# Ledger of designs, part 2: VH-VL binders against PH domain leucine-rich repeat-containing protein phosphatase 2 (PHLPP2)

Target 1, 249 residues: PH domain leucine-rich repeat-containing protein phosphatase 2 (PHLPP2), of Homo sapiens (Human) (q6zvd8r785to1033)
Amino acid sequence: SHGLAEMAGQRNKLCVSALAMDSFAEGVGAVYGMFDGDRNEELPRLLQCTMADVLLEEVQQSTNDTVFMANTFLVSHRKLGMAGQKLGSSALLCYIRPDTADPASSFSLTVANVGTCQAVLCRGGKPVPLSKVFSLEQDPEEAQRVKDQKAIITEDNKVNGVTCCTRMLGCTYLYPWILPKPHISSTPLTIQDELLILGNKALWEHLSYTEAVNAVRHVQDPLAAAKKLCTLAQSYGCQDNVGAMVVYL

## First folded at step 1 (VH-VL)

Design a10 (framework fv_adalimumab_6cr1)
Fold by ESMFold2-Fast, scan of step 1:
Structure a10 (fold): chain C 249 residues (1-249), chain A 125 residues (1-125), chain B 107 residues (1-107)
Amino acid sequence: as target 1 above (249 residues)
Amino acid sequence: EVQLVESGGGLVQPGRSLRLSCAASGFTFSSYAMHWVRQAPGKGLEWVSAISGSGGSTDYADSVEGRFTISRDNAKNSLYLQMNSLRAEDTAVYYCAKDLYYGSGRYYPSYFDYWGQGTLVTVSS
Amino acid sequence: DIQMTQSPSSLSASVGDRVTITCRASQGISNYLAWYQQKPGKAPKLLIYAASTLQSGVPSRFSGSGSGTDFTLTISSLQPEDVATYYCQKYNSAPLTFGQGTKVEIK
């Protein structure tokens, strides 16, 4: 089961969207996702409506988690068409399925992201971050890649003055500086794995991983847990769109 | 501007070897997978081989596996195809082709955004 | 290996005509299909990827459609500069397979 909360903050638009399917791929899997367009609501809504269907098709073409997840992101990027030329979105997908090594009694989790949305697993009360943050401030290797490709990085840490995010779906006018290639990680799920938290940039800027896990670990209702994370971020000064999803495992 | 320039083609006898080169410019070479695609006279396009940006991952068409070796020298912005045990059916124009997306540590199936002019390899006695 | 078959092998049409070229995969490939244009003596040029997404700089008269096994490239109003051989290419998995090509000529 899962709970989702989204708050606009001081902005009059909500540019964060999410998807959650507790039953996926013939009822044996589950998929969860979060999308953040920063200043546009169009791409997050489009991705919310399409990415699960793309994933379903891709898992039929390959059993390799790196292959089907990378292809899910690239196909979704291409499906944006004209809308993806000037608009961009962070995207995070979490896919839970039977573990290929022991499908009768265990599950595995694959997490893939572009941009700044992150998934954090609670394993025995401790946070296990599963995503990479693709921003100029937090990733020196990405900053160097962008500089090597002759982009101008402005004083406010933006690529050509547009965005601090070095990977996202869409934004094709900034190719080859902004890429749709996701970070992908997989982990077998254990009995110590209690819950999964999905959050956007605003959530993780205001809450540490440990604080987020501790805030929700003993909350019985997933919706109450997700709301608690958003209100904590706002109480710490968040004035932007904030989104949180809590999945009980 | 992205440029890919092939060289090394020519007439070669069956059973012998030939090495093709592709000089790349206008992009960060080590960040992109590279491919070789060939076209026999009067025939269509055939994918031959791929190499990841780092050179750590390679892939080959069944028709050339064991005979051809793809490699790269990122310091020289150069891609290579070592062709051994050449056969008449290897006669083709060989194109160097660039992958669209960043992939230095791995290779994924893809399409090609830039192509070189091609270099003709003729395998004949 | 997944086979890619194009039809027709060759066609002749008049300037201004709507031209359609089809590409069929022997197994499902989702929308992992690209279309290329190759003019005589030149290297191929990417026109369309992901079955329907037009590459930057390609004229809007070109469009692609289809998913799974059946795909179509359409030129809504054929121009003299469109004389070329057109190839489809699957990229859902290795090997990266091309169709045999469709030659487009002006009557």
Scores: ipSAE 0.000, ipTM 0.414, lowest interface PAE 16.5, mean pLDDT 84

Design a11 (framework fv_adalimumab_6cr1)
Fold by ESMFold2-Fast, scan of step 1:
Structure a11 (fold): chain C 249 residues (1-249), chain A 125 residues (1-125), chain B 107 residues (1-107)
Amino acid sequence: as target 1 above (249 residues)
Amino acid sequence: EVQLVESGGGLVQPGRSLRLSCAASGFTFSSYAMHWVRQAPGKGLEWVSAISGSGGSTDYADSVEGRFTISRDNAKNSLYLQMNSLRAEDTAVYYCAKETYVYTSGDTYEYFDYWGQGTLVTVSS
Amino acid sequence: DIQMTQSPSSLSASVGDRVTITCRASQGISNYLAWYQQKPGKAPKLLIYAASTLQSGVPSRFSGSGSGTDFTLTISSLQPEDVATYYCQKYNSAPLTFGQGTKVEIK
C-alpha cells in the first residue's frame, strides 16, 4: 500500500506528478514513480500516463534489470515527441517483483532515476538511499563530462543557463550535454525493509534521509505519512512544489 | 564482445528471391533496433531497412518497399532480410548494423555503433 | 524526404594538413547527424554522433560541428591512416539517409 501527497507551495503550477500501481505485470509486481518538471507540468503528466506501459513492454523482453530499466527511460524519452524538444523532467521509477533466484519467498526492488527525484528505503529503521542526484553541484563527474563536451556552465551552475540537472527525460535541444540515461540500482528485499519513500528535489532539500524515515516510520496510514513529509518541508520554509510518496512493504 | 556476422549472399538472377541472415552475439539482441545498409560496387552507403527491438515496427527505403521484408528472431539472436523480385540495381554488399544501447519502435532510430563485415549480393543474368 | 549532400566529393591533402568536409541537409535535422569512416574493403566505423560528440576510441584530431542544416567534419592534422571515404548520416526518423561520401587521399 501507498500514500501520495503533493503541494504547489508558492508556485501557481503543480509540476510534480506520480504513479503508483500496487499490482503490475498481471499481478506479479508493483511499480511506483515520481516526475518533476520544475517549471513545466506537461512532461510530468505525460510521463505519469505512459511510463508504466513502457516498463511493462520492456520487462517482457529482458529479465536484466539494467537493460529493461535503461530502455524504459530511453523509450519514454523518445515518446515525448515535440514536447521533449525544449521541456525536461526528472523521473524516478521503483519496480518490485519476485526475486528470480527465490520467487516463492522473496522480492527484489529496482530503482532508476534521472534528475533529482530520489527513493530512500527504510531498512531496520535506517535510511538506504537508492538514487543518484544528477546535478552540477552534487556530481563532479557529471559536471566534468558536460564541460568536456563543450557546454557553458553559467555562474548559477546551469548548463547553458537552462538547468542544473545533467540528466533528464526531454531537453533534446541540450543533447548530448543532458542525457536520458538513468542511474539503476537493485537490492533484494529483506524482512527488515519497512517502507520506501519517493520524494522530489524540494522534499530532499528540506529533510535529511534520517529525518524523513523517522517522521513516518511509526505512522500507520501511508497517506498520513506522505502528508506529514510535505507539511514538514513546508514548516522548514519550502516555497516550491513538493511531492512525497510512502510505500509500506 | 559485440559480433555481427552476415550470410546468405551470392549470385541470383533478376526476378528471383534471396534471404540474408545476420547472427548477433555479445549484447542483448532484443533490446536494440537493427538495420540493413547496402553499398553498390564503387558507390556510397544506402540505408535499406530497420526493425525495432521487439520486431513490432519496421521501416524501408522507398527503393525496396514492397519487395524486401526485414524480420528478426530474438530467441536465436538473428536478423533477416527477405529480398523478393530482385533487380540488377540491388547488387551490393549488404551490412547488418546495430543501434547504440536503445530500444526503439515507430518513427525513431539511432546511429550505428557496430557493423558486420557484409555479404555480397550480385543480381545478374 | 530529406536529402544529404556532401562536399567535396573527393579531396587530396598532405600529411599534417587540416581537412574539412561539409554535409548539408535539405531540411533541419537538429543535431541528429553521425559521421562514419570507411576504409577500402572494410565496414564503416562510427566517428562522431549528435553532430559533435566523438565516439570512444576515435583520435582527438577528428571533430564535428554544426546544427540544423549545415555540418562539418574536421581532421585537424591528417595522418596516412585517415585515407578513407567519409559519410554523414541523418538519423532519428526514417529514412536514415547517408550523404554520397567524401573520398580523402594523401597527395
Scores: ipSAE 0.000, ipTM 0.435, lowest interface PAE 15.1, mean pLDDT 85

Design a12 (framework fv_adalimumab_6cr1)
Fold by ESMFold2-Fast, scan of step 1:
Structure a12 (fold): chain C 249 residues (1-249), chain A 123 residues (1-123), chain B 107 residues (1-107)
Amino acid sequence: as target 1 above (249 residues)
Amino acid sequence: EVQLVESGGGLVQPGRSLRLSCAASGFTFDDYAMHWVRQAPGKGLEWVSAISWNSGSIDYADSVEGRFTISRDNAKNSLYLQMNSLRAEDTAVYYCAKDRGYSGYDWGYFDYWGQGTLVTVSS
Amino acid sequence: DIQMTQSPSSLSASVGDRVTITCRASQGISNYLAWYQQKPGKAPKLLIYAASTLQSGVPSRFSGSGSGTDFTLTISSLQPEDVATYYCQQYNSYPLTFGQGTKVEIK
C-alpha cells in the first residue's frame, strides 16, 4: 500500500505529478513514480500518464534492470515530442518485482531517476538513499562533465543560464549538456525493509533522510504519512511545490 | 545485415592530411550517431570522434580537437574523417563504429564495427 | 575524463577454466559499461552492454556483473575460440573511454 500528498505552497501551479500501481504486470509487480517539472505542469502530467506503459513494454524485452529502465527513460523522453524540446522534468521510477535469483520467495526493488526526485528506503529504521541528485551544486562529477562538454555555467550555477539540473527528460535543446540517462540502482528486499519514501527536490531540501524516515516509521496510514512529510516541509519554510509518497513494504 | 566498410588509409608524412571514408549498409543510416575509434599498433582502443544522426552534435577527443573534422552524408550513407596536421602519434587502425542509440540520441556503445583502415604517419 | 583500469593485463588459462577479468572506473558510471572481444587482426565485437546484458549471438558462458565503479567479465568455461583481448568501455559520459585491455591466452 501507498499514500501520496502534493501541495502547491505559494506557487500558482502544481508541477509535481506521481503514479502508483500496487499491482503491475498482471499482479506480479508494483511501480511508483514521481515527476517534477519545476515551472511547468505539462511534462509531469504526460509522464504520469505514459511512463508505466513504457515500462511494461520494456520489461517484456529484457530482464536486465539497467536495460529496461534506461530504455524506459529514453523512450519516455522521445515520446515527449515537441513538448520536450524546451520543457524538462525530473523523473523517478521505483519498480518492485520478483527477484530473478529467487522469483518464488524474494522481491527486488529497482530505482531509476533523472533530476532531483529521490527515493529513500527504510531498512531496519535507517535511511538508505537509492537515487542520485543530478544538480551542479550537489554532484561534482556532473558539474565536471558539463564543463568538459563546453557548457557555460552562469553565476547562479545554471547550465547556459537555464537550469541547475544536469539530467532530465525533455530539454532536448540543451543536449548534450542535459541528458535523459538515469541513475539506476537495484537492491533485494529483505524483512528489514519497512517502507519507501519518494519525494521531490523541495521535500529533500527541508527534511534530512533520517528525519523523513523517523517522521513516518510509526504512522499506520500511508496517506497520513505522506501528508505529514509535506506539512513538516512547509513548517520548515518550504514555499515551493512539495510532493511525497510513502509505500509500505 | 549491417556492414561498415572503411577506406582512405595509407602511408602519409607528418604534417600532411588524409581523409577517411566509411560506407554503411544494412540499417537506416540517418537514424544513428556514428563514431571513429582508433587503435595504435599493439595498443588499446581510443575513441576519436562522434557525430549525431543529423550532424547537429559533434564531439572530439582532446588529442585530435582542431585537427580532425568528422562529417557525414546521409544521402550516400557515408561517414568521413578529415585528418589534418597529422603526427606520428596518429598512426593507428581507424574503425568506423555504429552507435546503438535511438534516433536523435546516442548511447555511446557500439553494436557494429568496420574492419578498420590503417593510417601510418611516418617520414 | 573517466579512467578505466583493467586487470590483469594478460592471463593464461586452460580450456574449461573459469576466467575473470575486472574493470574499475575512476568515477561512478552506474551500469553504463560495455565489454568487447577483439581477436588478432580483427575488429572488436560487442559482447555485453549495460554491464550484464549479452549481445545477441554471444555464448552464455560469457557473463558480466557489477555497478558503479567495479565490474567483472566472466567466462565460465574457456574455449579455444575465446583467445582474444577483452576491453571494457564506459558510456556514462563523453569522452568515451576504454580500459587498456586484457589478453586471454591458452596454456
Scores: ipSAE 0.006, ipTM 0.488, lowest interface PAE 10.1, mean pLDDT 86

Design c01 (framework fv_cixutumumab)
Fold by ESMFold2-Fast, scan of step 1:
Structure c01 (fold): chain C 249 residues (1-249), chain A 126 residues (1-126), chain B 108 residues (1-108)
Amino acid sequence: as target 1 above (249 residues)
Amino acid sequence: EVQLVQSGAEVKKPGSSVKVSCKASGGTFSSYAISWVRQAPGQGLEWMGGIIPIFGTANYAQKFQGRVTITADKSTSTAYMELSSLRSEDTAVYYCARDEGYDFWSGYSDYYMDVWGKGTTVTVSS
Amino acid sequence: SSELTQDPAVSVALGQTVRITCQGDSLRSYYATWYQQKPGQAPILVIYGKNNRPSGIPDRFSGSSSGNTASLTITGAQAEDEADYYCNSRDSSGNHVVFGGGTKLTVL
């Protein structure tokens, strides 16, 4: 089960969307996702409506976690069409399924992301971050990659003055500086795995991983847990869109 | 080391199709992309397209859109290039090459090809 | 004409330095890759990613790029360097490959 909370903060638009399906692929799996368009609500909403269907198609074509997740992101990126030319979105997908090596008794979690949304697993009370943050501020390697491709990084840490995010779905007019290539991580789930937290950039800028895990670990209701995370971020001064999802495992 | 072994020379009539094979050995076939490049007699190199076997996705040069099909069979570690509606100007040596610089996620390559097949001569004559 | 332009031929005296150029607007955004081809043989990669050499390529080969121009430089040309040299890069859309027309190097 899961809980989701989203808050606009001081903005008049909510540019964060999420998906959650506790039953997926004929009931054998579950999928959770979060999308953040920063200044646009169009791409997050489109991805919310389409990306699970793309994943469903791709898992039917391959059992390899890296292959079906990579294809899910690439196909989703291509399906944005004209809307994806100038608009972009962070995208995070978490897919839980029976472990191919032991489908009768264990599950695996695959996490894939572009942009700045992150998934953090609580394993025995400790946070295990499963995502990579693709921003100029947090990734010097990405900053060097875009400079090597002849981009100008402005003094406010934006690629050609447009965005600090180096990987997104959409934003094709900034290719090859902004790529739709996700980070993919897979882990077998164990009895020590208590919950999964999905959050957007604003959540993780205001809460440490440890603080987020500790805030929700003993909250019984996933919705109350998600709301608690958003409220904590706001109490620390967050005025941007903030989104949090808590999945109990 | 990865080696690419191509099928033998072909003589075809105008309007027919040709299917050239490229078998990889010595590495994980699906972990890289395969490009097809042709060279007409006395002329330069011309990229036709490429494939990422693990995704089953192919990308084609505009000139060959609608005439070329690139496929891969992972079980035999073999890539194929099929060119239809052959014309005399399709007479060329056809190379397959491993695309070491292919970025599978962006769908684009830096297009550096570090291992090449020896080429397959295709002659189109009536 | 192709999106990447190379001079058809260039000559260099044995032991001297020669520069082969590749020009195109796409080179403002993408690096050129360089191949050597001898008669009857498949091309061999000599420079990729602006100025990287594969194992086995002599250090006399180097690459450079500025604006819309990429260059292959051979310092101290040897007789065995006589060959056709091709550049390639992405086309203006960034989605496809284009090769230059090739440059025939003669070592005198």
Scores: ipSAE 0.000, ipTM 0.435, lowest interface PAE 11.9, mean pLDDT 83

Design c02 (framework fv_cixutumumab)
Fold by ESMFold2-Fast, scan of step 1:
Structure c02 (fold): chain C 249 residues (1-249), chain A 124 residues (1-124), chain B 108 residues (1-108)
Amino acid sequence: as target 1 above (249 residues)
Amino acid sequence: EVQLVQSGAEVKKPGSSVKVSCKASGGTFSSYAISWVRQAPGQGLEWMGGIIPIFGTANYAQKFQGRVTITADKSTSTAYMELSSLRSEDTAVYYCARESYDILTGYEYYMDVWGKGTTVTVSS
Amino acid sequence: SSELTQDPAVSVALGQTVRITCQGDSLRSYYATWYQQKPGQAPILVIYGKNNRPSGIPDRFSGSSSGNTASLTITGAQAEDEADYYCNSRDSSGNHLVFGGGTKLTVL
């Protein structure tokens, strides 16, 4: 596994951070992540520095992907302390490890996210989205959950008129409408799995999954691939902070 | 840009009630909170309470609990402040203000748009 | 709980720097917000958060905080800066907003 990221924007603050560890847990696996604070740089930077350490502790206490990943997000959320009261961040983690059912010859990928960062796997040239976008506009189940908890969804699709994003790390003053509970998915990796793309909201607003995969499939340098994705998003009119990471498998 | 337009001046007798209105225009009424702040002649600013219109949830300063009711009508984009059992000490200019907050930068609540004020005079 | 305390008056010579302070225990946990009020007018937001300035507010205005004290600094005071200045923050419970008593700035 070999991941590199590019982040670009026209704002004074760069509010997107990335994490790439090709060797994790004493060389047993790899971890990749992306964090987007939208308007704050504080939480993405903090999460970039802390979440891998939290994951390392949690994988030692459980082999169940749902358990260790949910705990990783909850513990990371709690560790934000006072900074997490008003600030919020999208968070995406991708963990590659030996498959527990067949560790000698295969690997598994576990992807977890809150917010709007997404991971897309290229399997035999086709995009396989592995993340869930937590927004009122795209997720009727989330919209119903917040309505059931007495939130009002305004006509511009915001929770209490504040944000369209229903899950984040931090933002504790909007509990219980905004939750730190991630979407978690796992898939065994095969010889047909070529690469993994991590991107923030700005990337995926401007590029389709197919277009992103096609743009990078024949680029041999992961950094050049990530830069190409950011450049394409900007050429299509993106003026916000855009982040992309390409991991060759 | 959001503007707040308040109702006109009132003259009231002790023991009566007054209801002041604050109509918002320009922005989405449901996307912010409204605070009420008063100022007696020659005195400082005093926070009375606030409301989040989309919930109808109001919060009051301890001094005014039991006498103040703050409400909102989303259909007319109007917030109201009703003060009962009026005393001469309630003579003041009453302001409404939009209470903003910034989730992603972490800044505490601040009042960025103010109405021009409503003068309430309580005399016998 | 503790209210916010401001000196009632301060003077500054034209073009000089003045510092207006606000003190209260809640300022250890919450940033102060600063408002300017001229006679017969509604207050205007000048500084929010630690040191953020709304559009239209001159860059001579800045904010700072340390411990239980928040300060508004005007570097190179102008005649039009003559006004009352109020700090605002949460009370010690965090549930309610409270104002300082206000500081009358006179520009000589």
Scores: ipSAE 0.000, ipTM 0.395, lowest interface PAE 15.8, mean pLDDT 81

Design c04 (framework fv_cixutumumab)
Fold by ESMFold2-Fast, scan of step 1:
Structure c04 (fold): chain C 249 residues (1-249), chain A 123 residues (1-123), chain B 108 residues (1-108)
Amino acid sequence: as target 1 above (249 residues)
Amino acid sequence: EVQLVQSGAEVKKPGSSVKVSCKASGGTFSSYAISWVRQAPGQGLEWMGGIIPILGIANYAQKFQGRVTITADKSTSTAYMELSSLRSEDTAVYYCARDSEYSSGWYDYMDVWGKGTTVTVSS
Amino acid sequence: SSELTQDPAVSVALGQTVRITCQGDSLRSYYATWYQQKPGQAPILVIYGENNRPSGIPDRFSGSSSGNTASLTITGAQAEDEADYYCNSRDSSGYHLVFGGGTKLTVL
């Protein structure tokens, strides 16, 4: 079960979209996702409608999580077509599937992302971050890669004055600085794994991982939990689009 | 300045396999996709599939899924296309081509082509 | 029958303008790429990304796109332009490449 909350804040436009499928591909598993276009609603909406179908195709072709997730992001990037030339979007996918390598009823979680949306797992009351933030401020390796490719980094720490993100779907005019290659992480799920939180940049700028987990750990309604996270972010001064999803495991 | 050099012509029996090589020189190999395109005598161009060496992933046109295997060796800047269960209809010129960098989402346009390898399948 | 459709043949008089068209639903989302092929030779890229020319391709070649149709225009056709022209784009999945059937251009 899951709960999702999205708030526009002071913006007159909601550029965050999410997907949730508690049952995916006729018993194959569950998929959850979050997309943040920052200043555009077009790409998040398109990814919300297409990315789960792409994942379904790719899991039929390979059982290797690195292969099917990398392909899911690349095909989704290609499907943006002309819209992806100047527009870009953060993308986060969480895929839960039966793990046949373990005893029956074991599950594995694979998380893949580009951009700044993050998934955080609550394991025994402690946050386990599963995503990588691809920003110039938080990723020295990505910052160096971009500099080695001779990007102009502006005073506000953006690539060519456009974005602080070093990986996104779309944004092809910023080649070779912005890449559609995701970070991919997999973990077997245990009895200690209570819930999963998906959030966009605005959520994680205002709440620590520990605070987010503590805020929702004992909330029984997933929708109430998601709303609580967005409300806390706004109470701390968030005026941007904020999105949160809570998945009970 | 970038060149793709393909292996020489092959004559094969029906039911056998053929493996064609494509060696890149004078440019970047790993970050580009390498596509394989064939052309039967008097017929049009047909995309078979490709590989993105930096990702280690290959993809195939549905028609060839299960018969074609595309691999790459980054240390030698060489891509390979292996086609199994050969039949007379597989008689064609097989081209390798350099196909965009990751910026275009790969598989966008092929700017450098090999000269082609003729594969003849006959008894 | 294929995802990208081209007429099999077209003719143009020397010095005149010809338009070769490619039609398919995927062209609503993806630009067409155009290749020229002369007998016994590998294809050569002539247009990519709607209307970009590689170095060495004459400026008489141009591309355009509208709806589900992409076009290659040759303004002031020359004898050496006589060749087969193939459009290429992504299929409906956005994952695979698909060629049109090719158009044989005869320069009269």
Scores: ipSAE 0.006, ipTM 0.498, lowest interface PAE 11.7, mean pLDDT 84

Design c05 (framework fv_cixutumumab)
Fold by ESMFold2-Fast, scan of step 1:
Structure c05 (fold): chain C 249 residues (1-249), chain A 122 residues (1-122), chain B 108 residues (1-108)
Amino acid sequence: as target 1 above (249 residues)
Amino acid sequence: EVQLVQSGAEVKKPGSSVKVSCKASGGTFSDYAISWVRQAPGQGLEWMGGIIPIFGTANYAQKFQGRVTITADKSTSTAYMELSSLRSEDTAVYYCARVGEDYGDYWYMDVWGKGTTVTVSS
Amino acid sequence: SSELTQDPAVSVALGQTVRITCQGDSLRSYYATWYQQKPGQAPILVIYGKNNRPSGIPDRFSGSSSGNTASLTITGAQAEDEADYYCNSRDSSGNHYVFGGGTKLTVL
């Protein structure tokens, strides 16, 4: 089961969207996602409506997690068409399915992201972050890659004054500085895996991984858990769009 | 529409390297991936690897790992395949091919270059 | 020698139907793509995905797949269809592509 909460804060638009399918690929697996357009609501809504269908097609073409997830992001990026030329979005997908590499029929979790949305797994009460944050401030390797490609980094730490994010779906006018290439990680799920938290940039700017896990670990209602995370972020001063999803495993 | 123009035939000695070029015209270079496929005389087709410019990554068949390098230069809309430590068994026609994004599957090779003959001599 | 197995040769009478097959375990997970190659020429894409034809490929070409087998069918073979046909798909790892050994079609 899952719960989702989204709050606009002081902004006049909600530019965060999410998807959740507890039953995916004819009941074989589950998929969860979160999308953050920062300054636009168009791309997050489009990705919310399309990315699960793209994933379903790609998992039928390949059993390799790196291959089907990379293809899902590339195809989704290409399907944005004209809208993707100047608009961009962070994208996070979490896919749970039977582990084909393990004859014991355990489940496996694959997490893929571009941008600043992150998934954190609670394993035995401890946070296991499964995403990479692609920003100039938090990723020195990405900052160096962008600088080596001769981008203008402005004083507010943005690529050509537009965004601090170095990986996105869309934003093709800033290629090759902004890339649609996701970080992909997989982990077999164990009996100690209690829950999964998906959050956007605003959530993770205000809550540590440990704090987020501790806030929801003993909350029985997943919607109440998600709302608690958003409210906690706002109590710490968040005035931006904030999104949180809690998935009980 | 899109055409792939390959460099001319090459004759190389054993142990040297060869670099074959593939220039795209009639479309934006970054819109698609480029694969390299070779064919030895009287033999079948063999996939060597490819590059996806928007990911900035190349992928190589296991057999060629460590000996092939595939690169792309966006400013000239040209992809390159460099094969090192040449042996007589590397004598073949080398093709570049575009992967068409319009097909919704990023490894269908819908446009092919005419091929570059590489002969590893004596 | 390939993970995808094709018979090396097949013959068909003019105007008759021929089926060229490709077998491999990876075909349970991936569609096969089919290429036609005539002597001295680069390959041409004939069928991709489940059963799609690029612009310019005649209606007589069709593709099908079942289990570990993919098939290219030519209904009403013409003299110009005489060529080598290659299937192509992902290898067992899903990371790389492999070609079948090719089937030489002779139209009698």
Scores: ipSAE 0.000, ipTM 0.418, lowest interface PAE 15.4, mean pLDDT 83

